# VH-VL binders against Nonsense-mediated mRNA decay protein 2 (upf2), part 9

Target 1, 242 residues: Nonsense-mediated mRNA decay protein 2 (upf2), of Schizosaccharomyces pombe (o13824r41to282)
Amino acid sequence: LKKNTAFMKRCKSSLTSENYDSFIKEIKTLSLKKFIPEITAAIVEGMMKCKATKDILSSVKIVWALNLRFSTAFTGPMLANLYCALYPNPGYSLCHESYFELKQNENEVSEKDRSSHLLKVRPLLRFLIEFWLNGVVGTPEDFVSYLPSTDSNDKKFRKPWFEEQNLKKPLVVLLFNDLMDTRFGFLLLPVLTSLVRTFSCELFTTEDFEDKETLELVNRLNPVVWRTYLRKSLNSYVDKLE
Key: E = the ipSAE of ESMFold2; O = the ipSAE of OpenDDE; V2 = 0.75 times the mean of E and O plus 0.25 times the DockQ between their complexes.

## First folded at step 2 (VH-VL; framework fv_mosunetuzumab)

Design a2 (from o06 with light chain N34K; at its last look DockQ between E and O 0.66; V2 from the best seeds 0.00; counts 0 for: pae E 3.4 > 2)
Fold by ESMFold2, look of step 2:
Structure a2 (fold): chain C 242 residues (1-242), chain A 121 residues (1-121), chain B 112 residues (1-112)
Amino acid sequence: as target 1 above (242 residues)
Amino acid sequence: EVQLVQSGAEVKKPGASVKVSCKASGYTFTEYYIHWVRQAPGQGLEWIGWINPNSGDTKYNEKFKGRATLTADTSTSTAYLELSSLRSEDTAVYYCARSYDILTEYYFDYWGQGTLVTVSS
Amino acid sequence: DIVMTQSPDSLAVSLGERATINCKSSQSVLDSSKNKNYLAWYQQKPGQPPKLLIYWASTRESGVPDRFSGSGSGTDFTLTISSLQAEDVAVYYCQQYYSDPTFGQGTKVEIK
């Protein structure tokens, strides 16, 4: 039990590249099944504290190891928690004006408050894209049954994503459609710019890409049909911006 | 246009402290980290740390931990580096820089003009 | 920390000729699952701050002439200037961003 408590504390506070080997060893050897709910909560909290690329990538591998051992008993709740963190108001798009409106007298709002949503959304989307590219998540079907219940009158957790026709669509496509929502302007442009620079090859490359080794790898990670869709959506977004 | 404008050159004695300012303009200051990098005369570049101006969170190169303090004033869009217990080897040009990545990919697309700090007796 | 080592420390190249700068990291900066290298190159002219040339090992930053190219993977990287111009006289630095940033010691490029 002492070892299990230390494991969960490290998940919450010390999800680092330096601890990777210890995490993998403990995931294989400790009796953790009884503590999956606590581990799920701790891992989600710990992921939001990762700041260096090396630690983010190690965290993805640690999550993959937990998925390999515990499957949907871990990944379902984990993905549901990430979704709820990303969508505290699940009826709203990521670009909904209320996330950018601040409750201030005289229409003065602080730069800090406007930035808080952008800075929260980017790491959550970064992890979800990494999870998708590494096979941890595919579609909303992977976590929809783990979301809190809602009634039809409130429409919470009833995004179009969870309608039957969308449950089979790649999560990243649905996330990028939401990120590129222009109904309220270009409010998440800095997030979009950051993610496009980080994942341009994995999400947007064409079949005529000159480096065929890289293209072969990317084709296995992300089918060309979805890269073509995302590229077309991005071009439309840029056209509206100009 | 993105600009980072730093305070002027400083001359200090060993054991003193210095505080360098970096005023940002042309972008939303709280959306991007500010990094500090120094360059001793005729030498290479050395990363000191970053600050998240929105939260006040910082990270320091262990070499400078305990001597370097990074702060930001969001009302003036200005970041600060304070370096204490100065030594002659701290003589360098100190740069502020911004990464394109909001959080994690720390390569730097914009740099301040640099601030020469000279430590001598 | 990931130590970045450049070679040579300086080089002299005739105008219009090829200049080649090498950078080695003490550990891999490659995410092999996506074939992505966390490496940047900078140019620094006297009295100026560094200027970003290349990121992701081979992607040219906006406004950088096409005579500059980056290549390599894992621990070994190269910056190439295909036809050296007078304005390319500078010190060049590699930098990894797989972890907390570290820089090579620099390579001074001069006209022979």
Scores: ipSAE 0.477, ipTM 0.803, lowest interface PAE 3.4, mean pLDDT 85
Fold by OpenDDE, look of step 2:
Structure a2 (fold): chain C 242 residues (1-242), chain A 121 residues (1-121), chain B 112 residues (1-112)
Amino acid sequence: as target 1 above (242 residues)
Amino acid sequence: EVQLVQSGAEVKKPGASVKVSCKASGYTFTEYYIHWVRQAPGQGLEWIGWINPNSGDTKYNEKFKGRATLTADTSTSTAYLELSSLRSEDTAVYYCARSYDILTEYYFDYWGQGTLVTVSS
Amino acid sequence: DIVMTQSPDSLAVSLGERATINCKSSQSVLDSSKNKNYLAWYQQKPGQPPKLLIYWASTRESGVPDRFSGSGSGTDFTLTISSLQAEDVAVYYCQQYYSDPTFGQGTKVEIK
């Protein structure tokens, strides 16, 4: 129990590359199954604290290891917690479709609020993309059943990620579409620029690669059909900018 | 056009503090990180830390922890570096630089012109 | 911290000739899962701040001439100027951003 508690504590506070080996060892040796709910909550908190690439990448690998051991029993709740972690205020999340509509009906959404929202979007987007590219996450179907039950009032805040037509789409595609909300206007440009600069090949390229090895890798990570889709979505966003 | 304009040269005594400013323009100040990098005369580049102007979140090089303070004023789109307990070894040109903030694209696409800080007795 | 070491410290090359600068990292800056290297190159001319040339080890920043190219992976990287021009006289720095940013010590490129 002490070891498990320590593990969870480290998930929460010390999810770093320096602790990677320790995490992997513990993931292999500790009896963690009964603590998955706590672990998933802890690791989500830990992920949000990452400030360096090496830590992000290590975190992804740690999560991957957990996914490998526990499969959807871990990943599902983890994603659900990640989803809910963006819920400090209903409607102020990428996952809430009513973010602007609700505010506009009462008060105009401030620039500060929008910026704050985007601040949350970036970590989520990065981790989800990394999870996707590393085979940890796939579609909304993977975690929808692990989401907390909501009353009728809460349901209106959720994005239509979990509609039948979207359940089998890549989560990153849906997230990206939501990100392309024109209501953000030019505020999204820095985010998009960063995404393009970071993940141009993995997410957006539709060109043939001369390097077959790279092509195979990219196709394995994210098939061309979705890269095309993401590119179109990006273009659409740009076209709508005023 | 993206611009980072820094304050003028400073001359300080050992033990004193210096505060350098970096005014950003031509982009949304809160959407990018501001880093600080210094360069001693004839030497290489040394990363000091970064600030997220939107949240105020900071990261410091361990070497400067407790002595460097990064702040940002969103109303004026200005970032500040304060370095206390100055030593002769702190004599350097201090640069502010912009980076992306999607968690760790810490390469720098725009730089300030630099601020020379001279520490001498 | 990841230590970056450049070689040589200084390089004299004739106009129109190839200049090659090497950079080694004490640890790998490669994300092997995606084959991406967290490595940048900068050019710094006297009295000026560094200018970004290359990121992701091999991607040229906008506006950077084609004669500049970056290569390498893992711990070994190279900046190549295919045909040195007079305006290329500068100090060049490699920088990793896999961890907290660290720079190489710089390589001074001069005309022979």
Scores: ipSAE 0.337, ipTM 0.777, lowest interface PAE 2.1, mean pLDDT 87
ESMFold2 (binder alone), look of step 2: mean pLDDT 94; pTM 0.954

Design a3 (from o06 with light chain S33Y; at its last look DockQ between E and O 0.01; V2 from the best seeds 0.00; counts 0 for: pae E 10.6 > 2, placed apart)
Fold by OpenDDE, look of step 2:
Structure a3 (fold): chain C 242 residues (1-242), chain A 121 residues (1-121), chain B 112 residues (1-112)
Amino acid sequence: as target 1 above (242 residues)
Amino acid sequence: EVQLVQSGAEVKKPGASVKVSCKASGYTFTEYYIHWVRQAPGQGLEWIGWINPNSGDTKYNEKFKGRATLTADTSTSTAYLELSSLRSEDTAVYYCARSYDILTEYYFDYWGQGTLVTVSS
Amino acid sequence: DIVMTQSPDSLAVSLGERATINCKSSQSVLDSYNNKNYLAWYQQKPGQPPKLLIYWASTRESGVPDRFSGSGSGTDFTLTISSLQAEDVAVYYCQQYYSDPTFGQGTKVEIK
């Protein structure tokens, strides 16, 4: 129990490359199954605190290792917690279904609050993309059943990710569309720019990609149809910016 | 045009503090990180730390922790580096530089002109 | 910290000839999943700040001449100037940003 508790604590606070080996060892040796709910929550919290690429990538591998060991028993709840973290509060949330209803109250949400929210969301976005690209997650079907039950008040804050027509779409596509919500306006530009730079091949590349090996890999992970879609969405967002 | 304009050269005594400014223009100040890098005479480049002007969050090279303080004024789009307890070894040109922030893309596309800080007895 | 080591420390090349600078990292700066190298190259002329030339190991910054190219992966990287020009006399630095930024010690390129 002590070891497990320590593990969870590190998940929450010490998701770093320096701790990678210890995490992997523990994932292999500790009896963690009964603590999966706590671990998934801790992991998500830890992810939000990642501030270095090396740490993010190491963390992705850690989650990947957990996924290998526990499969959907871990990944599902983890994604659910991640989803909820993307929707921390009512208002200008990436996962708010009633966005239009809230738009009238847009002036009530300060730019600082919006920015602060984005700061917390940014690492999660990268993690989601990385998880998707690494085969840890794919579609809303992967975790919809693990979402907490919601009352009538909570339900209205969920995005339509789990509508029938969206359940089989790449999670990143749905997330990307939500990111480009007008609620953030120009505040998203740095985020999008960074995403384009970091994941240009995986998310936005065309068939004219020079490296055939990479292209094949990308096509396997994210077919051109979705890359095209993402590109169009991005363009549309930029065009609509005032 | 993106510009980072730094304050003028400084001469300080050992034990003193210096504060260098970096005024940004031509872009939204809060959308990028400001890094500080120094270069001793005839030497290479040494990363000091970064600040997120939007949140005020900072990260420091361990070597400078406790001695370097990064701040930013969004109203004037100006970043500051304060270095205390100056030593002769701190003699260097200090640069501010811009980077993207979202995915820790810490390569630097724009630089200030540099500020020479000389520490001498 | 990831240590960056460049070679050679100095290089003299005739005008129009190829200049090659090597950079080694103490740890891999390649992400095995996305196959991206977190490496940049800079040019610094006397009295000026560094100028970004290459990022992601091989992507040229806007405005950088085609004669500059970056290659390599993992721990070994190369900056190549295909045809050295007079204006290319400078010190060149590699920089990793896989972790907290660190720079190579620099390579001085001169005309022979």
Scores: ipSAE 0.014, ipTM 0.520, lowest interface PAE 9.2, mean pLDDT 85
Fold by ESMFold2, look of step 2:
Structure a3 (fold): chain C 242 residues (1-242), chain A 121 residues (1-121), chain B 112 residues (1-112)
Amino acid sequence: as target 1 above (242 residues)
Amino acid sequence: EVQLVQSGAEVKKPGASVKVSCKASGYTFTEYYIHWVRQAPGQGLEWIGWINPNSGDTKYNEKFKGRATLTADTSTSTAYLELSSLRSEDTAVYYCARSYDILTEYYFDYWGQGTLVTVSS
Amino acid sequence: DIVMTQSPDSLAVSLGERATINCKSSQSVLDSYNNKNYLAWYQQKPGQPPKLLIYWASTRESGVPDRFSGSGSGTDFTLTISSLQAEDVAVYYCQQYYSDPTFGQGTKVEIK
């Protein structure tokens, strides 16, 4: 019990590359099954604190280890918690004006996010893309059954992502459509720019790599059809900027 | 270089069937949908349906349901349109066209050269 | 079916002048979820298949000259050729893909 409590505390506050080996050992040896709900909540909180790439990548591997041991019993609730942290108001996109100070007739693009919500959950956006690249999540169908259906006021808790036509769409496509929403201007441009810079090779490049081994690896992880689609979506966003 | 190469022109009598082929090259055939679109002489464009070559799933414009059959052969990277019970109104150029494999993204970045099907007695 | 109506049916424009083609859909082709207009424009020359010019209402396909631009939202869309060239003589079609694809009737563009 004491070891399990310490494990959950480290999930919440110490998801670092330096602790990776300790996490893997504990995942293999501790009796964690009855604590999965607490672990999924703690690990999402810990993810929000991960800033450095090395910590994010080690945390993806930690999540994968939990997936190998517990499968959807872990990844379902974990993805549901992550989604709910991103979208506390499921009727709102990430660009909704209530997260930003907008003037009635001003259409200027913000180069920086101005919402404390986005500052707190920004790492989760990167984690979702990493999870997609590594096979932890593909579509909303992978975790929809772990979400609340409605609140006590019959208020819909879920985004349109979970409507029939969207359940089998790649989650990253749905996410980038939110990120590229221009109805309120270009409020997410700083976040989008950061993500494009970080994942250009994996998500957006349509050019062949001269190294055949690298090209085959990239194509296995993220087929060219998805990179082409995301590139076209980005081009549409950039055209509106101009 | 993406190419869609279709079979040659056909002349058919009313009541017959026609099968048009569309051979794909320059891309991974199973990663994109193939659509069929026809154009009667001097007229506009009319969507017939799509096939997902990876799964074999199809969808048809209701106008053609029951007469049109879409198939794909992944070993030859070839899609087929078969249209039965031909009528003179079916005289048209039949095109195959490619879209993304995402359901609902039906804009067409590459087209076949077209196959003229003439139905006359 | 979503009915696509183009205007005019034909258009004669002097070389180097602007050509404007309108397209109206019977219902909105804007997906409120992703804020994209599911509208494409094609160019078709005699004896050739259609060629994609514009998708998502305003995004040019690779290799399409920047004199072609698309605009509009919801139900009302416009294709503009800012300076008509001889090679732009063709029939132009709008197409929605919010639902099963449907095309406008076409607009023939000619040199005056």
Scores: ipSAE 0.006, ipTM 0.526, lowest interface PAE 10.6, mean pLDDT 82
ESMFold2 (binder alone), look of step 2: mean pLDDT 94; pTM 0.957

Design a4 (from o06 with heavy chain Y100W; at its last look DockQ between E and O 0.01; V2 from the best seeds 0.00; counts 0 for: pae O 10.5 > 2, placed apart)
Fold by OpenDDE, look of step 2:
Structure a4 (fold): chain C 242 residues (1-242), chain A 121 residues (1-121), chain B 112 residues (1-112)
Amino acid sequence: as target 1 above (242 residues)
Amino acid sequence: EVQLVQSGAEVKKPGASVKVSCKASGYTFTEYYIHWVRQAPGQGLEWIGWINPNSGDTKYNEKFKGRATLTADTSTSTAYLELSSLRSEDTAVYYCARSWDILTEYYFDYWGQGTLVTVSS
Amino acid sequence: DIVMTQSPDSLAVSLGERATINCKSSQSVLDSSNNKNYLAWYQQKPGQPPKLLIYWASTRESGVPDRFSGSGSGTDFTLTISSLQAEDVAVYYCQQYYSDPTFGQGTKVEIK
């Protein structure tokens, strides 16, 4: 129990490349199944704290290892927690439609707070993409059943990811669309720049690669139809910038 | 308006404990971390630790581990710092301060007025 | 812990003149992932808590006069008061939050 608790604590605070080997060892040796709910929550929290690319990549591998061991029993709840973390509060959510309406009626959210929120969720966005590219994450259908029950007030703030027509779409596509539809405006630019820089080929390219092997891999992960879609969404966002 | 209002000055003997309160208002208490920073007379600022009022999670400066205890009461939107085994060196103004609810945002936009804690024989 | 060192310890500047305070960190507080410097500046007047002036090394807090500006990256940072006013007499602190928060020792700014 002590070891498990320590593991969870490290998930929350120490998802780094330096701790990678320790995590892998623990994932292989500890009896973690009983603590999956806590672990998934802890990992999501840890993800939000990741800064450096090396830490993110290491963390992706850690999550991948957990996915290999526990499969959907882990990944489902993890994604659910990740989703909730993306939309923690109606007034501070990236994609809530009532974001401004709610805040205007109560307490206006400052640009500073919005920016801080974006920083908070930014790692999660990257994690989702990485998970998708590594086969850990797919569609909303994969984790909808693991979402916590919400009251009527909470339900209205959920995005339509889980409508029938969207359940089989790539999660990253849905998320990206919602992100582009946010009222954050130019505040998203740093986030988008980072994503484009990191995942230009995987997410946005519509051209053929000279390297056939790479093309095959990219097409397998993210077909050109979705890349085209994402590109259009990005263009639309840029066009609407004020 | 965001406000952090701290409890009044304290005078304690060495070895005693002190508990300072910080009442928050004007914002959602659980949406931000509360940090504690102290300042000895004529000296600089020293970070003690933070608490997440939402989860109760805490982090401490290693210097204060085992001696400082941070707590928060969400029902009253009040954060507490308890410092035990007081020493003369603990004489300082103790501040509570607000930051965003992530570890990467440890800059402090709102501060309490400070609480002077004097430790003397 | 990242050690923050300010220079000078004290500065006397004439009214209307530029005041420059330097801050050095023992290690870089620049995050290459987001290209942000985890550095803040505070103003503290006697009997008052510190007041946030700058965060992310160069972003001015709301309500802070334009005469205050922050610059620098990595390990070297500067707070500039372009035209010192009487109300600017205070101790100024840099603070990194790349890791657990640490503060510089402070720079006392006085009117010459």
Scores: ipSAE 0.007, ipTM 0.482, lowest interface PAE 10.5, mean pLDDT 85
Fold by ESMFold2, look of step 2:
Formats: C-alpha cells, structure tokens, sequence
Structure a4 (fold): chain C 242 residues (1-242), chain A 121 residues (1-121), chain B 112 residues (1-112)
C-alpha cells in the first residue's frame, strides 16, 4: 500500500474540513520529505478547488502543520507554486489581455473565459492573504529564491515585487496594488469586494479602535501607513467605478 | 492633524549658509519621506531632494548636490535643509513636503508654510 | 530628468465656464506593470504653499471639489475645471513622480 501517494492525491482533490484530522495525523506520521515538490503542486491544485470558507480555513491549518514539520523546505516551493498559479504570465496582472492566450484566428479573449479562470484562482487569492495573516509569508523575499529562472531565453520577467526596493515590502500591499488594476474594466470587482469585506480591519481600516490591545495588534500586522495607502487606493478604484 | 511647521524667514549675504527647519506633527515621522522644494519669486517649483527619516538616506537633485545637506532628528520629529555657498539666484521660498515611502510615489499631500530665504548684498 | 511642459502659460475663463490645462512629459510616466500614471496636479494661491488636487493622473485628493478632474496617460495629461469658481483663481502645476520629481512651469488661471 502506498500511503504517501494517497496523501498527495488527497491534497490534490480532498482538501476539506471533514478531512482535517486525517491530514494532521498523516503529516505527523508519514515520511514525506522526498515528496515535497509533488506535495506543493498537489496542494496548490487542491486549494483552487476550495469553495467553502470552512474548507479554506482548515486548509490554512493543514499548511501550517506542514510548515511546522518542514519549515521553508515546504513553504518556499509552495509559495512559489501559488505565485505561478496566480500569474502564469508574470509580467501582467490578472485582468491583462496578455494574461490569457488568444484562440486561433481571434483577436480578443472571451469575457466568459476570463471570468471562469478568475473564479478558479479566487481561493488562491484568499489563501495568500490568510498565509500572510498567519505568518507563513510576509514579503516577496520569503520565496523569491524558489521561483523558476527568468533569464532572457524566452522566459517571462517577474513582477516588480521581486526588485530589490520592493523585496521587503508587505506582500499584501503589492498584491492589492495589482488587484485594483482597472485597465480591462472591473472584472475583479466581485473578488475584490469579498476580500475587502473579509479583511477590512487588517488592511483598510484607518480609524482608531476602541480597544487599544486590538489596535496595537493590527498595527504590528499592518502599520497604519500601509492601511492608509491601501484605503486611498481603494477609494481611487471605487471613484472610477462610480 | 498632520502639520509641517517651518522656521522663519532668513536674510543672507552671498557666500553664507542657511539652515531651514521643518517640524512634523500628527503622524509617525519615520514612516514618510520629507522632500524640499523651492520657488523663486514669480517662478515655478524646483525639487531639491528627499530624506528618509528612518534610515537617514538622502537623494539630491544634481543641481544642488555638493551645496545642499538634508538631515532629520527623529527625537524632535524635525527635518533640516542646509544650503551653502548662497548666491542671489538662491533667493526663494523653501518648502518641506511629505511623501510615501513606497514605489517612488513622491506626490506631496502635506506641505510646510514655506520659508523665505533672501540672498542680497 | 523628465521635462514637464504646460500649456497655456495663462488662461482667462468666464465664471462658470470650463477651464482646460494641458501637461506634456518628455517621456512616459506610465508604469505598464501596474497601470498607474505617476502624475499629480497642484493648485497654488498667492502667499500659500501648493495644494494637492490630483494624484495618479485622475484621482482626486480628499476634500477637492468634483469640478476638478484629471485625465490622460503616458505623456499627455489634462486638468479640467468643469465650472470655474472665483476661488479657483490660482496657478496650477503638473508634477511627475515616475522619477525624481519635476514640475511644469505653471498655468495661471484668471476670470475673464
């Protein structure tokens, strides 16, 4: 019986809250070190299939358990795979025309195809922010060394996130700057609305909290200067919508 | 509320130096850059340079490199511009202004009231 | 250095009419990777510091009346005052921040 192969198949297809206890037990007991590359690919594919919040949150805990056991040997490649799944054309935003290949003998991508793909990557956006909140990732520096080569042999360049001046900046600030791109309209509006409502306190709230303990915690997570920046960016996006 | 309050007007002779202060309040001083911009009488705006109060890093417009010195004192939340070897062409209002510390977003949401420096014989 | 050129140098507009100020940069100030134009507009009244009106070419700063709007991309930008008010008499400056900040020479707006 090949339990390790079954574990990887479940990462790919069965990342659910009902399976949480089984995943934790297997992470504690199986010899998984040799299979880290396969696990990172499988788990990112599984994350794309998560729909329910309870499944997303339990999967964050599963990733944390793998992080506790394997540290950067797991999280580095996992974050690199997540990035590549979000940005198969890494020089472009999610809504950029060149993000999708054109059909043969056609000169534009279907809005149906774009919308369908964006819904597929929607849980990955939520996961990335959850990983940031839980300390799995902080900045692009945490996974840049695990990214594929981007040399001039027909490889695409990385996003500006990985330039020296941006390498230590909060990843979610860089991410939301890209998510608020309006070049191809407001296709991301439903996704953005959901993310803003879910994470408004951590990313966008500039007003003081009554609870000083909560305010101090939020400021350590995301300083007020970056929440102010993100709020102004969001206001710009909303003004263009209206 | 965010405020940038500058030192008072100065009258100088050619060849002298001047040091203008800019006291910041109402925000965390080390989280924003301070820029210096001047305006000669009846003329437009000219950028002098910036300082990052957190690191002490500076950048200067090449026109002023060698004559301008930007410093910051985080204990008093005060930025300083020192301009040496003054000439009559340096007669201007000198402003401090605040910008973001990210992605070269150097637009200026708050400005000091300005400091007139007059250089004349 | 990116040179910013405004036109006209001065403009006289009747109260309640549209004022249009143009700004041209010597090279593009658009970052295509994030689709932002690094362009700001300021209003300056006599004896006062400049006041930020517009950033990212078209985004109004908080408290700026909606009669002020910015448009354009790349190298060509426009500030529009849709219905000129007496309080809008000022000199207007464009500024790029794609690189070290540089300003246009200014456009004086007066009531005709």
Amino acid sequence: as target 1 above (242 residues)
Amino acid sequence: EVQLVQSGAEVKKPGASVKVSCKASGYTFTEYYIHWVRQAPGQGLEWIGWINPNSGDTKYNEKFKGRATLTADTSTSTAYLELSSLRSEDTAVYYCARSWDILTEYYFDYWGQGTLVTVSS
Amino acid sequence: DIVMTQSPDSLAVSLGERATINCKSSQSVLDSSNNKNYLAWYQQKPGQPPKLLIYWASTRESGVPDRFSGSGSGTDFTLTISSLQAEDVAVYYCQQYYSDPTFGQGTKVEIK
Scores: ipSAE 0.006, ipTM 0.554, lowest interface PAE 10.1, mean pLDDT 83
ESMFold2 (binder alone), look of step 2: mean pLDDT 93; pTM 0.953

